# Miniprotein binders against p81326, part 47

Target 1, 226 residues: p81326
Amino acid sequence: MLHFGGFIMEINHISKILEKEREEYIRNKVEEYLKQGFSKDDAVNKANQSWRTYIGHRIQDVIYNLLKKFLKDSGLKVTTDKALNNRNLPEELDKVKRLIAINYGEYLFLPDADVIVYKVENNDIKIIAIISVKNSFRERRFETTYWKLKLKESPVTSHIKVFLATPDKDNEISYKCPNGKPKKMRIILEYELDGIYFLKEDFEETEKAKHFGKIVEDIIEISKKL
Short names: E, the ipSAE of ESMFold2; O, the ipSAE of OpenDDE; V2, 0.75 times the mean of E and O plus 0.25 times the DockQ between their complexes.

## First folded at step 6 (miniprotein)

Design SX4
Fold by ESMFold2-Fast, scan of step 6:
Structure SX4 (fold): chain B 226 residues (1-226), chain A 83 residues (1-83)
Amino acid sequence: as target 1 above (226 residues)
Amino acid sequence: SEEEKKIEELLKKAEELLKEAEELAKKGDYEEAIKKLKEAVELLYEALEIAKELGNEELIEKVELLLFEVQILIWEIERKLEE
């Protein structure tokens, strides 16, 4: 179980990977901007801005690949909102898209579902969970909560679990609060969502706020009830 | 193509090295496991470069998934060695 069990339980390894990747990324981007004629200070600032965009997509890719690999043997399938926006959609993915769409009168919109887990049984599809991936909470703080509340309004989507996955490097929602209540944003997100999975070690774990390594077992358990 | 055959050969060799490393890690032979995993990483980066030059998205995905598996195991074992 070292390579599988140990891998899932040791979430801090993913954080170390991303930290090493950041150092190399920033160094390379600074060199690029310096060659383009930017000052040292401007090059560093632009490299940091570029990293913030890059890391968001990179974390999504890591989570997608991790879930795809480790859920395969449990009969669970994984897709992304990018795949669902393809113009030539296979029947299976077209059904997935229809099962997560939210009605706004005459309009239908997809939630912010970076990663989607579903199962197929006898050509019938059941959505297990959607996972929103957030690198920071500077903007769109409650977007995941908004989508959760909208999904609860329909009997078609009310069973779908909505999870947040985040490294929360700035301690915006993983802050320890030994002498009082957590920050308002953490309280609201934890209350409304079905789970928060942190890609870091240093936080107070609760029943809903867990290390990311727990997500595979949690999804499998949920799928057995559907 | 000949390039696609080379990618498949590199993937097969990397997968064999990964399996050997997993077995060594289970036995606690961490140093030898890491040697095999580093060899697999080199083969996979070669395969990835060829796959990207060909624009073969299926092979790119296949290589990236195996790289992900190898990298995760390296980091797990590195941590064990640090303890």
Scores: ipSAE 0.000, ipTM 0.133, lowest interface PAE 16.0, mean pLDDT 77
Fold by OpenDDE base, second read of step 7:
Structure SX4 (fold): chain B 226 residues (1-226), chain A 83 residues (1-83)
Amino acid sequence: as target 1 above (226 residues)
Amino acid sequence: SEEEKKIEELLKKAEELLKEAEELAKKGDYEEAIKKLKEAVELLYEALEIAKELGNEELIEKVELLLFEVQILIWEIERKLEE
């Protein structure tokens, strides 16, 4: 168990830490939108939406940087779908892009892949895992599951592990059956995905639902089997 | 094109039905929610057919993603009704 020590505590409170900036961020954005001619109500709504996008990106960046740092010593590499959206890719990233592409007949498309973990061995690239990062499940709750299922349809991509990382601040998927009431989204996501990693302590742990601190170890273990 | 516009209209209607169904489900109106979702499925299959005829893979993907969401939600609600 990679005891990230003090880092685990920071991860558990990532949402809280980021929320400290919210008030100032909202105020500034409201002012910006008012200057653009929006009504007060519209400005507030737009500011809140902007915040959701902003905080989502911040969490993704944190997770990316953490994985990059902690997987470096294992010889594993990390990239993002955003980095692959370039016409002029280096050979290595061009290969990565091709190895995660989903076939739709005449066209290839990339799955949503906030973080992509791969290794280079003997000039061959092996994709290990895709990590989807979600701060909330308000929209497209099963999009990650869709991509997992699509990846399973090809022998080229069927081995790729798909993980979900989330703070689940609203406890949408933290428990399978709270108060005797099944949380179907948790059950489905856990069933279809290879793992769910929580950036919090208060959740129901299972074989597939773990604390985010376990993700590095799990990825390394998977990489050894490839 | 006219066909692309039709697909976008169908997608918009399906998304509206999905939102309505979600609100109904929150209120415990599961049967009505399922009805709306099944209607959404029909619209999405129509959209998918048009998208495939056009060979527009971007629209195909968009339709398939939404169709998946709708179908999973139907399954979730049906399971709740069985409990």
Scores: ipSAE 0.023, ipTM 0.211, lowest interface PAE 7.0, mean pLDDT 87

Design SX5
Fold by ESMFold2-Fast, scan of step 6:
Parts: structure tokens; sequence; C-alpha cells
Structure SX5 (fold): chain B 226 residues (1-226), chain A 83 residues (1-83)
């Protein structure tokens, strides 16, 4: 069995790194934009926008590296949609790409698969899960849900688990109304997706909505059934 | 059947919400438009569940077609919203 205590400590450390990095990043970017001749208001706005783009990529990288670290001794492999869009794609990753692509007649599109978990047995590849990473729900809230519904339509892809991973810092999907009912967005996402994993401590867990530290065990359990 | 009638009722309500949201979006009332569209998504996801249980291909396709239209408008509006 894996040492999950170490994984949980990594999750707690990530939240603190992200908070510290934000303050330093924005300060540096504001200074950079001011030197380029932007007004103070414009520099602050541009720095905040730059941070949102940057942190999205950083959260994806962190999740990728944690999953790669903690899944490797279970025989599971991890890749990213960025790796799959490389022009000089290795044979193994080319097969992964083909196994998750969605058919639209003459066209094939990749789902919103920021992180992909798969296994290789002999020369055969089995896709276990794809993970969509959202640092905010202000944009494209249901894009992951759309891709889940499309994957379910094909016998080739219907077994693939689709997970959402998010800090949900603004409590957009972890909040409950005063009557105890979740918001509509949370209800829809939890209903259609195979799981939601929060990179935060303060929320009520359900069968599908869990602390991110549980994702490793869940993925390993799923892989044993395939 | 009772289930097919329920699906048609959900589809009609979702279509009405989509039309309301389109009018709100034209006026620049994006937040209110999104609320209407999220309600439509909720209704359509329930309709899709029932249609799949029935195995009715025609209704599954019809529900998915409307759901795709609703989701496309949500994505479009969200891109136009401020931070």
Amino acid sequence: as target 1 above (226 residues)
Amino acid sequence: SEEEKKIEELLKKAEELLKEAEELAKKGDYEEAIEKLLEAVYLLLEALRIAKELGNEELIYKVRELLWEVLQLIFEILEKLEE
C-alpha cells in the first residue's frame, strides 16, 4: 500500500505555496508593467490577469507531478493534454491520444483532459481516468460535464472516469445554501461527473466530493477493476 | 408514456429558459442569463437520465442537442463576463 500520509502533507503544502507565490508574483508583475509604461491601475489589472493564467498552469503541473509520484509504484502512468499535443509524439502517447479522442464526423477533438492516468499491459493501453483542473468557475463551468457526456457515448471511452480537481477558493461549488442544499452548479457537476476533488479543507464530503488526498487511493481502486 | 411526457415537459421548460437567456444576453444582462441557462442545464440533465433509462434514441438525441446549445451559450457569455 502507498504511504498516503505523505501525499496529504503535499496537498497542505501546495495551498500554502500557492498563497505565498501569488503575493510575490503579483508584486513582481506590477513592477514589470510599470516599467513598460502602463498606469498603476492597468499594471495591477494586467498582473491579476497574468496570475490567473499562470496559476491555472501551476495547479495542473502540481497535480500532474503528485499523481505521477504516488501512482508509479502501482504500475500507473500519467500524462497531460499538453504532452499529447506535441508534434513528435512517442508511440505510447499517440495511442493514449487516440483512445480519448472524441469523434465528430471528419474531426477528432481531445476532451478537457488536463491530466490523464493510464496503464500499459504488454502493448495494450487502458485509460483509467482524466482529470479536469479548474482554479475558478467564472469560465467554462460545464465544459468538463459536456466531455463526460460525450465520452459515455462510445464503448471505447465509456469506462473512463472523469474527475474535477479544484481549490474552489471562492466557495463556488463547496458552499451550501442556508437550507443545507448545495448550489445548482455543484448539484449538476456532482451528478454528471465521477468525482470532485477539493484542494481545500473546509467543505462537507460526500460519496463523490472528496478531499484531493483521496484521489490516489480512488484511482488505484478503479484501475484494479479494469 | 408518463416518462416520455415528463421528458417533453422538461424540454419545453428548458427551451423557454434558453429563449429568456438569449434575450437577457442581448441586453447585456449576463449574470441573469447564466442563472436561466444553469436552470435549463439542470432540467436537461434530468431529462437525459430519464431518456437513457427508457433507451429512447430519439429523445436522447433531442435532449443532447438542446443541452449542447445551452452549454455553448454559457461558454460564450462567460468569456464576455468581467473577472
Scores: ipSAE 0.000, ipTM 0.097, lowest interface PAE 20.2, mean pLDDT 76
Fold by OpenDDE base, second read of step 7:
Structure SX5 (fold): chain B 226 residues (1-226), chain A 83 residues (1-83)
Amino acid sequence: as target 1 above (226 residues)
Amino acid sequence: SEEEKKIEELLKKAEELLKEAEELAKKGDYEEAIEKLLEAVYLLLEALRIAKELGNEELIYKVRELLWEVLQLIFEILEKLEE
């Protein structure tokens, strides 16, 4: 079993690398926004926002590729919601798309699914898990929870595990009750989701809140029960 | 020691994979490059485990340095894929 946990522990050190990249990135973006006519303060704010988006996407892509690689040996397949946003899907992906679709009466919509893990057995597709990757919780804090609840409403999708993966850089959900004060977001996310996986060491571990290094093992175990 | 030799072998293989990945990336074969790099990460993590068990700080450092290089290249490739 690929020591996925060890890799992720070292990814924690990537934060330091990214910090070096951050300074240069911010500098360049500030200059770009200044040239566009923004004030210094606005330029800095926009640069910081751009950085967050940039890093978020990079982390998401890394997680996707890691999961794809580490789950492959177990016969599990990985895709993304983006890959499903095609008019001409292969039969397999078309089935995946249909199996994660949420019913809104006259319409079917897909949940936000940064990573979708599924298996193929005898031409039958079983969706195992959806993983949402969030770098920060500034916007749409409970979006993943919403999708979990919606998936739970249908017997077709109720078995699908929904996980959140996050470095939680701002320590928004790392602890349930820091200083004796409940963190609403952590409590709700942990309660509603099937698991939270942290790309960091400094967090409150629970049955549902684990280090990201455990996600591969957990997914494989779930897959065996389906 | 035998364990140190194993670490060095893992490092060597990881370095080879890194070089292959660099060449693939230059050719635009980014997906294959990433696969090579992920394999390198696996090898390096094993090396790191062994090095930590040995308490060999020098080897730990060496493994981490190479791991850093591998990760950097992954991120660089990902950036290019977004372009």
Scores: ipSAE 0.021, ipTM 0.445, lowest interface PAE 3.8, mean pLDDT 87

## First folded at step 7 (miniprotein)

Design A40 (at its last look DockQ between E and O 0.54; V2 from the best seeds 0.00; counts 0 for: pae E 2.8 > 1.5)
Fold by ESMFold2, look of step 7:
Structure A40 (fold): chain B 226 residues (1-226), chain A 83 residues (1-83)
Amino acid sequence: as target 1 above (226 residues)
Amino acid sequence: SEEEKKIEELLKKAEELLWEAEELAKKGDYEEAIKELEEAVKLLEEALKIAKELGNEELIKLVEWLLKLVKYLIEEIKKKLEE
């Protein structure tokens, strides 16, 4: 079967490819908000806000479906925190949820885990990796590192790899020392996380900061060690 | 199912065409790469039709993404051909 390499160059540009949807999306949303009685200026502002949420979800969906397809033949399964929050979980997913959830007394929370990779061996479930998908770092900039640290606190979850996938269109974390100054966010994220995968070409590559097209190989290799 | 097996066959063929097109583009054979990608579009459009008949939302999303990817690749290679 063909190696994933045939998609590497352009899969690194998921957000750029999806950005082509923006013009039509904005036009349709502006019309929708105008029909609701908003002024033109308000309709445009609301449409732009809607787009930012939409594109983030679109990127998550693409990543989920790609990983599900390309990890299947390696015996790896993929789910999402959204799927784990459904009320009527099948037994397998209920086990996945229990293996990743953090207990806060009377509350049980899933970490920032947009995409979850796991394997099933003889009804035993092993969580391999969690991928947080961030379209921007405007808010919740270090939430992914917080969840990595929480997972690290328990022997039953400390093996779980925590990855960040991002287009980083505005170069918020693409380089360690842009303009000669240390970029705290990039440095801390790279130090604490197990990997950062960029959905673009131009960034500072390191052992932990890679093109998104490498993520399948990395996950498979990690799974062999667990 | 038979339909799912057909989709997997179409996806496999499309993946082979994408891999071949990438290698052709690396060598600068842009016109031939575009021809391979246009054939991949035909296979993916067939796969999408079957996926919609099945109502398999995850397959539909995957194939729709692959179509967007291939059409994007055709566009980018055409730009290079004119340079």
Scores: ipSAE 0.388, ipTM 0.749, lowest interface PAE 2.8, mean pLDDT 86
Fold by OpenDDE base, look of step 7:
Structure A40 (fold): chain B 226 residues (1-226), chain A 83 residues (1-83)
Amino acid sequence: as target 1 above (226 residues)
Amino acid sequence: SEEEKKIEELLKKAEELLWEAEELAKKGDYEEAIKELEEAVKLLEEALKIAKELGNEELIKLVEWLLKLVKYLIEEIKKKLEE
């Protein structure tokens, strides 16, 4: 069904759209791994693992590109942790990198930040939000919450909103209490994070759990308060 | 750049067509919705062409996604017409 709100609102089908590529991708990867000398079973397993990584990056790229486009008119900028992993950063990105760094005493490390939204005003950079993109929660279930908690520990980063964006293909966090049983992961993620944005329609909506289509407006609103 | 502005204009028009198509589909006017989306595809294809000419990888990826999306929507509406 068509969704109201333009291109960003229609992201509901991202999983289905990208999954169309899966069969061909898996086939090609299996063939590649077989040529490398792996057994059929190993080749299939490796191909499936490769697909999980691949599809995750694809979803992240889509989200990044959409946010970059739709936040542009508001004067907000978007980057990624990948873009910050460069020795020769432009001054602006170097500042962004420093402003999201977490203090571990003798060392500074960056949080996992698939998408970083920031604004530039009078040559000053303000980090607005970090968005973690997850296709599934099989691994690193609470990693995003860890980074949120770490960011809260410093007055430099405590204002940074941390959002999770997910299609939640396996319905791991779509509902808080399906069939009367609490979903621990949903409850904890919603409690600890500033928001969860679903790339789907079938989920329990709350103040913090929203459709991805609302993320642009929410980010813009947050940006005005900084 | 002028080319980037053109891409933005094309994307805006394509999105407007998407909205129109959504309204048409809600009313059950699926054939007309498909026509609007097909026009959106044309606009996006033009945008993609320009993006490729510019060598802007991010715009290319964006427009490619939007194309996939609109084409998928067309397919879904066509399925409804067959029901």
Scores: ipSAE 0.730, ipTM 0.891, lowest interface PAE 0.7, mean pLDDT 92
ESMFold2 (binder alone), look of step 7: mean pLDDT 86; pTM 0.833

Design A41 (at its last look DockQ between E and O 0.57; V2 from the best seeds 0.00; counts 0 for: pae E 4.1 > 1.5)
Fold by OpenDDE base, look of step 7:
Structure A41 (fold): chain B 226 residues (1-226), chain A 83 residues (1-83)
Amino acid sequence: as target 1 above (226 residues)
Amino acid sequence: SEEEKKIEELLKKAEELLWEAEELAKKGDYEEAIKELEEAVKLLEEALKIAKELGNEELAKLVEFLLKLVKLLIEEIKKKLEE
């Protein structure tokens, strides 16, 4: 077993780490919004919204950096949709951008791709996987599924695996049928996506729903088949 | 660069220590687990220093997160020892 890192296995603590920063962050943001003339209630609400956005980006950054590091030895490369949103792209990234683009007739658009894993062989780029990182499912619950389905419609992109990574702090998709009631979102996401990776221990494990610690191995295995 | 290689080596060693610490903790050897994690902290602190000196912000952020993680693990294990 390639000891791909006690660090990845312990990523389930990411929420705890970030929560330690929450109080200070909220305090500072509330103060900022009060200075801008918002009421106390509005300031608190805005601070909480800001925190949700902030923590989402932090989780994404951590996942990106971890994958970048742990996939490096396998010769795999990692980028982000943000990195592709540049006018002056290096040739390699320009190729990556084109290879994940979805055709809408007159227009090409990129899927939401928080993390993109690809390999370079003989100057050819092969996209391996797109990883969507979500801290919560309050908004755009099935957006990742939409992109997966769109990617399947083209022979150029149909091979691209789409994964969801989430701590699922609110247990929105951690279990398929808690208390005998089916969780529609879990069932649909698991059915439509290539995998769901949890940054936590308390979840219902299935063939497609795994701990985040398995993602590196899974990506490497997929890369060998392409 | 040579410095980047050094960081990678430090991270690899820290990861090995983390794995050993987990195995020790599973066996109930919490004191030894803490020692391994404390050594990992030292390695990560050195890696962070080098990353900052290189101006590699991405790597510095990663190392900083890993450092926070290891410190959190130490705290959690210490709580179990008091329990």
Scores: ipSAE 0.313, ipTM 0.688, lowest interface PAE 1.6, mean pLDDT 89
Fold by ESMFold2, look of step 7:
Structure A41 (fold): chain B 226 residues (1-226), chain A 83 residues (1-83)
Amino acid sequence: as target 1 above (226 residues)
Amino acid sequence: SEEEKKIEELLKKAEELLWEAEELAKKGDYEEAIKELEEAVKLLEEALKIAKELGNEELAKLVEFLLKLVKLLIEEIKKKLEE
């Protein structure tokens, strides 16, 4: 189960690292909420909710920082949807934002793109991939697929690769046919998206379903074709 | 800056130690693999200190995660050594 290689290859262990932190995190948050005047029961409930948000953001932060580090030497840049929602964007990021926005008549919206990879050549910006980070599939199960389909509707954005990155701790999409029955969510996500990258070791590998450590090579290869 | 260049050099050397530890572990040289990883921890601790002094939150978050990752790897190899 151990992959000793470079840092990007080892992110598959992120869930194990975060679970070791869970007990201390919950204890500290309960204490914090009790000091704010909440009852014990409310403090525990709020702490558990806080943990679920925390691990989602923590996984996204790790992915962002690792991709930024490992794509830098290939001339590739990385940003986030959070950064693109800032007011008074630098010109470069304003261009990135405009290049991924989807038009709904009088409204213009960004797709759900937790992490965006792009390159800048001679003041031209090319969007290479967007990566949606999902900790679970309890809500908006096919949201990432929807955004891929919207991006395919225009020749200007149809080249943008849409990837899903997930620990999939509960095995909601890890296998195509668990117990002999097709898992609809895995089949549809794999069919529609350009790739699914698992932040764990135990899942069914295919040409599109891979260990997350492979994503750097895939992105670099794609960027060479642009 | 000079400090940022130092952090990058420390991270690069730490990653090289991870690759060397992998080769040692493949040969069953677990004690030497642990020694390499413990050296990587020291480099990452130095990098974390510098990142915090710079106030670079993104680098500090990355280095802190890498520290936890390397310590986890050390734990896993120590389990193999005890067997």
Scores: ipSAE 0.261, ipTM 0.661, lowest interface PAE 4.1, mean pLDDT 85
ESMFold2 (binder alone), look of step 7: mean pLDDT 85; pTM 0.817

Design A42 (at its last look DockQ between E and O 0.55; V2 from the best seeds 0.00; counts 0 for: pae E 8.1 > 1.5)
Fold by OpenDDE base, look of step 7:
Structure A42 (fold): chain B 226 residues (1-226), chain A 83 residues (1-83)
Amino acid sequence: as target 1 above (226 residues)
Amino acid sequence: SEEEKKIEELLKKAEELLWEAEELAKKGDYEEAIKELEEAVKLLEEALKIAKELGNEELIKLVEWLLKLVKLLIEEIKKKLEE
């Protein structure tokens, strides 16, 4: 078993690594917004919001690149919804785009798909998994669940696994029943999704809630059954 | 490409060193763990150089992150040595 484990297991440090950049980033953004004529308070608020967006994209990029690297040897391919937004898509990506589309009657729309894992066999494409990357759950808490449910409604997409990857820095979904109180969000996400993968060590592990280090193996296993 | 293969080889070797370093650290061999990680840094720096030469932004970002990771691990192990 190719121990894909070293760098993936160390993903726990991603938040710490990125946080080291925060002070400088915030300082620079505050200065930028002040120059644009915002008040100090507004500049700080905007900088913090910008940071949240920035760090979210950084985490997504890291996850994308890691998965792309570690799934390559298994013959699996990785793309993103961003890549699919191009007007002129290669045939392969155009097929991927069509195979994840959700039917709304007269319209087809794509689910939020930060990372898409697929395989190509004899020029046929099979979508294996969609991975949603969430740094925090302040907004769109159940959006990933919505997309999972929508994907289940079609025989074309019902087989697609939907995973959530998160550092869950604020411990919003790390535990199911801390202090005997059920965490609604954790319970619902775990129930509705195919898996939750944590970019941290301090969480309640279950059959569906695992360390991010397990995601490569799980995806490969799923790919063999399709 | 040949250069991409070289990057992959370097990353693989760096990962192996990372694994060895982790095992060493678990045993309390922190000095040796740091040595392994420092070697991993060298490999990753070479990979980064090649990635930049290729202009492959994805590989650049990946290797840069890995470098930050390994350097962070070195710092953490060094802190344990001081305890």
Scores: ipSAE 0.419, ipTM 0.761, lowest interface PAE 1.3, mean pLDDT 90
Fold by ESMFold2, look of step 7:
Structure A42 (fold): chain B 226 residues (1-226), chain A 83 residues (1-83)
Amino acid sequence: as target 1 above (226 residues)
Amino acid sequence: SEEEKKIEELLKKAEELLWEAEELAKKGDYEEAIKELEEAVKLLEEALKIAKELGNEELIKLVEWLLKLVKLLIEEIKKKLEE
């Protein structure tokens, strides 16, 4: 479905690229930690933890670049939470930041929004969708659903679609009823979010749980309906 | 800028080569598909060089990702050629 990557296996290609990066990354980090004086066992554990953080940012970069490239011709713009946390924001991004802020009385906080899609029409900014990128569900597994629920509480943010993108390598949410038992995490995430997009081939596809390649079409369709 | 327009032209040509390589692979013309993809790599490497001269970090990341994708495709088709 993506223009530049129209091959059937594009999602699989991303996964293969990331796996090759993992091997090199782990080797380099283990050596680095050993030089710092850690035991081999500690160095390996620290390297694996470091990889989990790194891969989350790496996947976010991939998603950002793909969306920016493929939504450009539809008049849609893309930014990231990293860009919005810059101290010196251009006026346009400052408006985007204010439009996704959540009110907690005297305080305003940003949701955990890794990638943000918006459009600009007559100097008016409309937030279309927020994509949360998760490589693993070991911790903070329902953070994305919390932010979806908070955004629904206000008429100015209730239209914002909240998507989850994940490789889900360990199959933590890939199936609704693995082994015949409902997987609470998958069921709740699919129920509460507007969509889950998998960066792999093997998962239970539903109306809301799709291959990542479908996300561009979905975002464009949503933008037409406001 | 004119350099940014050059990068866009290189990317568009690389996309055309990728499409042609896919059609060739469907026909079983794996050697020719590989040659088209190798040409796409040359175009993307040139685009990367220009992006680095501009200091455009976002464009550099995009082109580097595209290079990884094309090189992976070459590897996959070479495996089919050996089959």
Scores: ipSAE 0.013, ipTM 0.376, lowest interface PAE 8.1, mean pLDDT 81
ESMFold2 (binder alone), look of step 7: mean pLDDT 85; pTM 0.822

Design A43 (at its last look DockQ between E and O 0.30; V2 from the best seeds 0.00; counts 0 for: pae E 8.5 > 1.5)
Fold by ESMFold2, look of step 7:
Structure A43 (fold): chain B 226 residues (1-226), chain A 83 residues (1-83)
Amino acid sequence: as target 1 above (226 residues)
Amino acid sequence: SEEEKKIEELLKKAFELLWEAEELAKKGDYEEAIKELEEAVKLLEEALKIAKELGNEELIKLVEFLLKLVKYLIEEIKKKLEE
């Protein structure tokens, strides 16, 4: 379909569009590492690690800029955890940082909040949602769930919606197991998080597991209730 | 800066063209939608040039992705024209 969600759902091809860069990226990085004296096997492994970091940042950048653009007219602002870690933080962003930080007694940590949506109302800041961008679930498969649970522990952060955005190109959470039983990882993520937004076309849709194109409407609706 | 304001203006116009192209495509006006998207490509190419002159890696990556997205959309709409 070619409705608003249809054009934003064309972003569901972000992984395919960016994967076209992979072969040249890997080739260039292998050459770079070989010149540094690494063996061929080590250079290939390092290049693949470099690619995973690169592609993850590219997807996060796209999501950030699209949300920033599409939420602007609704009075919603968007920032990133990278921006919140800058040493010269504007007062507004310093407040955002303080409003999402988790206190571990002697230590203060930011949750995995790749993209943060907030609003400013009556000179006060309200955090609406955080979006965690995950390309793979090989490591830290439940990190986003952990941060949601920590945010729920305090009345000042318990309202914050925690979303997962993923292309899930390896189909780690997209479908049931071949025997028809639900995947345990998918069950836990869907139960604990406020939503999973897939950057691809084929996956098992549910009330919480949607195409990424629905995220703007969902965030706006949530912001009206806050 | 003045150049950053120019990029913002170009991006705003490009997104307006994307919105219009979506409405046209919903109505089945695929050739008109493609014309709007091709105009958006021109604006994004100008924005990319300015972003490169500024050396702003964030803007460069954003505009490069938007170009790839718009070109992908043009190809998809062209496929629908042939159907």
Scores: ipSAE 0.012, ipTM 0.379, lowest interface PAE 8.5, mean pLDDT 82
Fold by OpenDDE base, look of step 7:
Structure A43 (fold): chain B 226 residues (1-226), chain A 83 residues (1-83)
Amino acid sequence: as target 1 above (226 residues)
Amino acid sequence: SEEEKKIEELLKKAFELLWEAEELAKKGDYEEAIKELEEAVKLLEEALKIAKELGNEELIKLVEFLLKLVKYLIEEIKKKLEE
């Protein structure tokens, strides 16, 4: 892991690196929406919304690929909820899908799972962790918490660790009580989730709130206990 | 595959160079840090080439991101040299 140390620390710049693409992206999208007949104001608004979605996916993709890479040597496997949204799944992924599904009576639904970490032992699948990746906390701030709580309701899924990974660009959850005022979102997320991992240095570290660089080690350690 | 192993090796070396560059930069050896990062770029570019040849989209994305990161770091260090 030490040989990745430099990279892990520099991941703190992920938002800045990706933000460099924003201007060009916005310009191109605005032009696209103008051609579709939208007004200038509407085109700009739509472009900005598109960017937020795009950048979120990019961060998610980066984190997915990093985790996949770093966990590979430990024999751990990684997938995504998106990969599981297929009618024709390989047997292994079909098992993964079933093992993370939440029961709603007549229906089974998957939690939001940007990254799913699992292992295969003795032909059995064991789900280790789900990682939610959030660039910003605009809407549905507690969505990850909801899924954690739902997973806890079943003995099948109660063992699954749920982590949040975020650069917290807007500094919404980096500190628990800045200026003596409690940040509800940080406090609740930290309480309900198994961990929060920051892709930045400027945050209040706690037992559950750590730098993203620790996530690989933590996942490996959890996997050994299952 | 052999090609995948080569990519892994290249990535490992690139990460080592990245670490070294960081340590150099911390010591104020910015010029040498840039040289290490430039070498890392070369390794990553080779890895990217192989990944593209294999058609491995995941590896392509990973390597492309790493390239962006390293290039960003070079730019940031260059700014420090100009200060």
Scores: ipSAE 0.054, ipTM 0.483, lowest interface PAE 3.0, mean pLDDT 87
ESMFold2 (binder alone), look of step 7: mean pLDDT 86; pTM 0.833

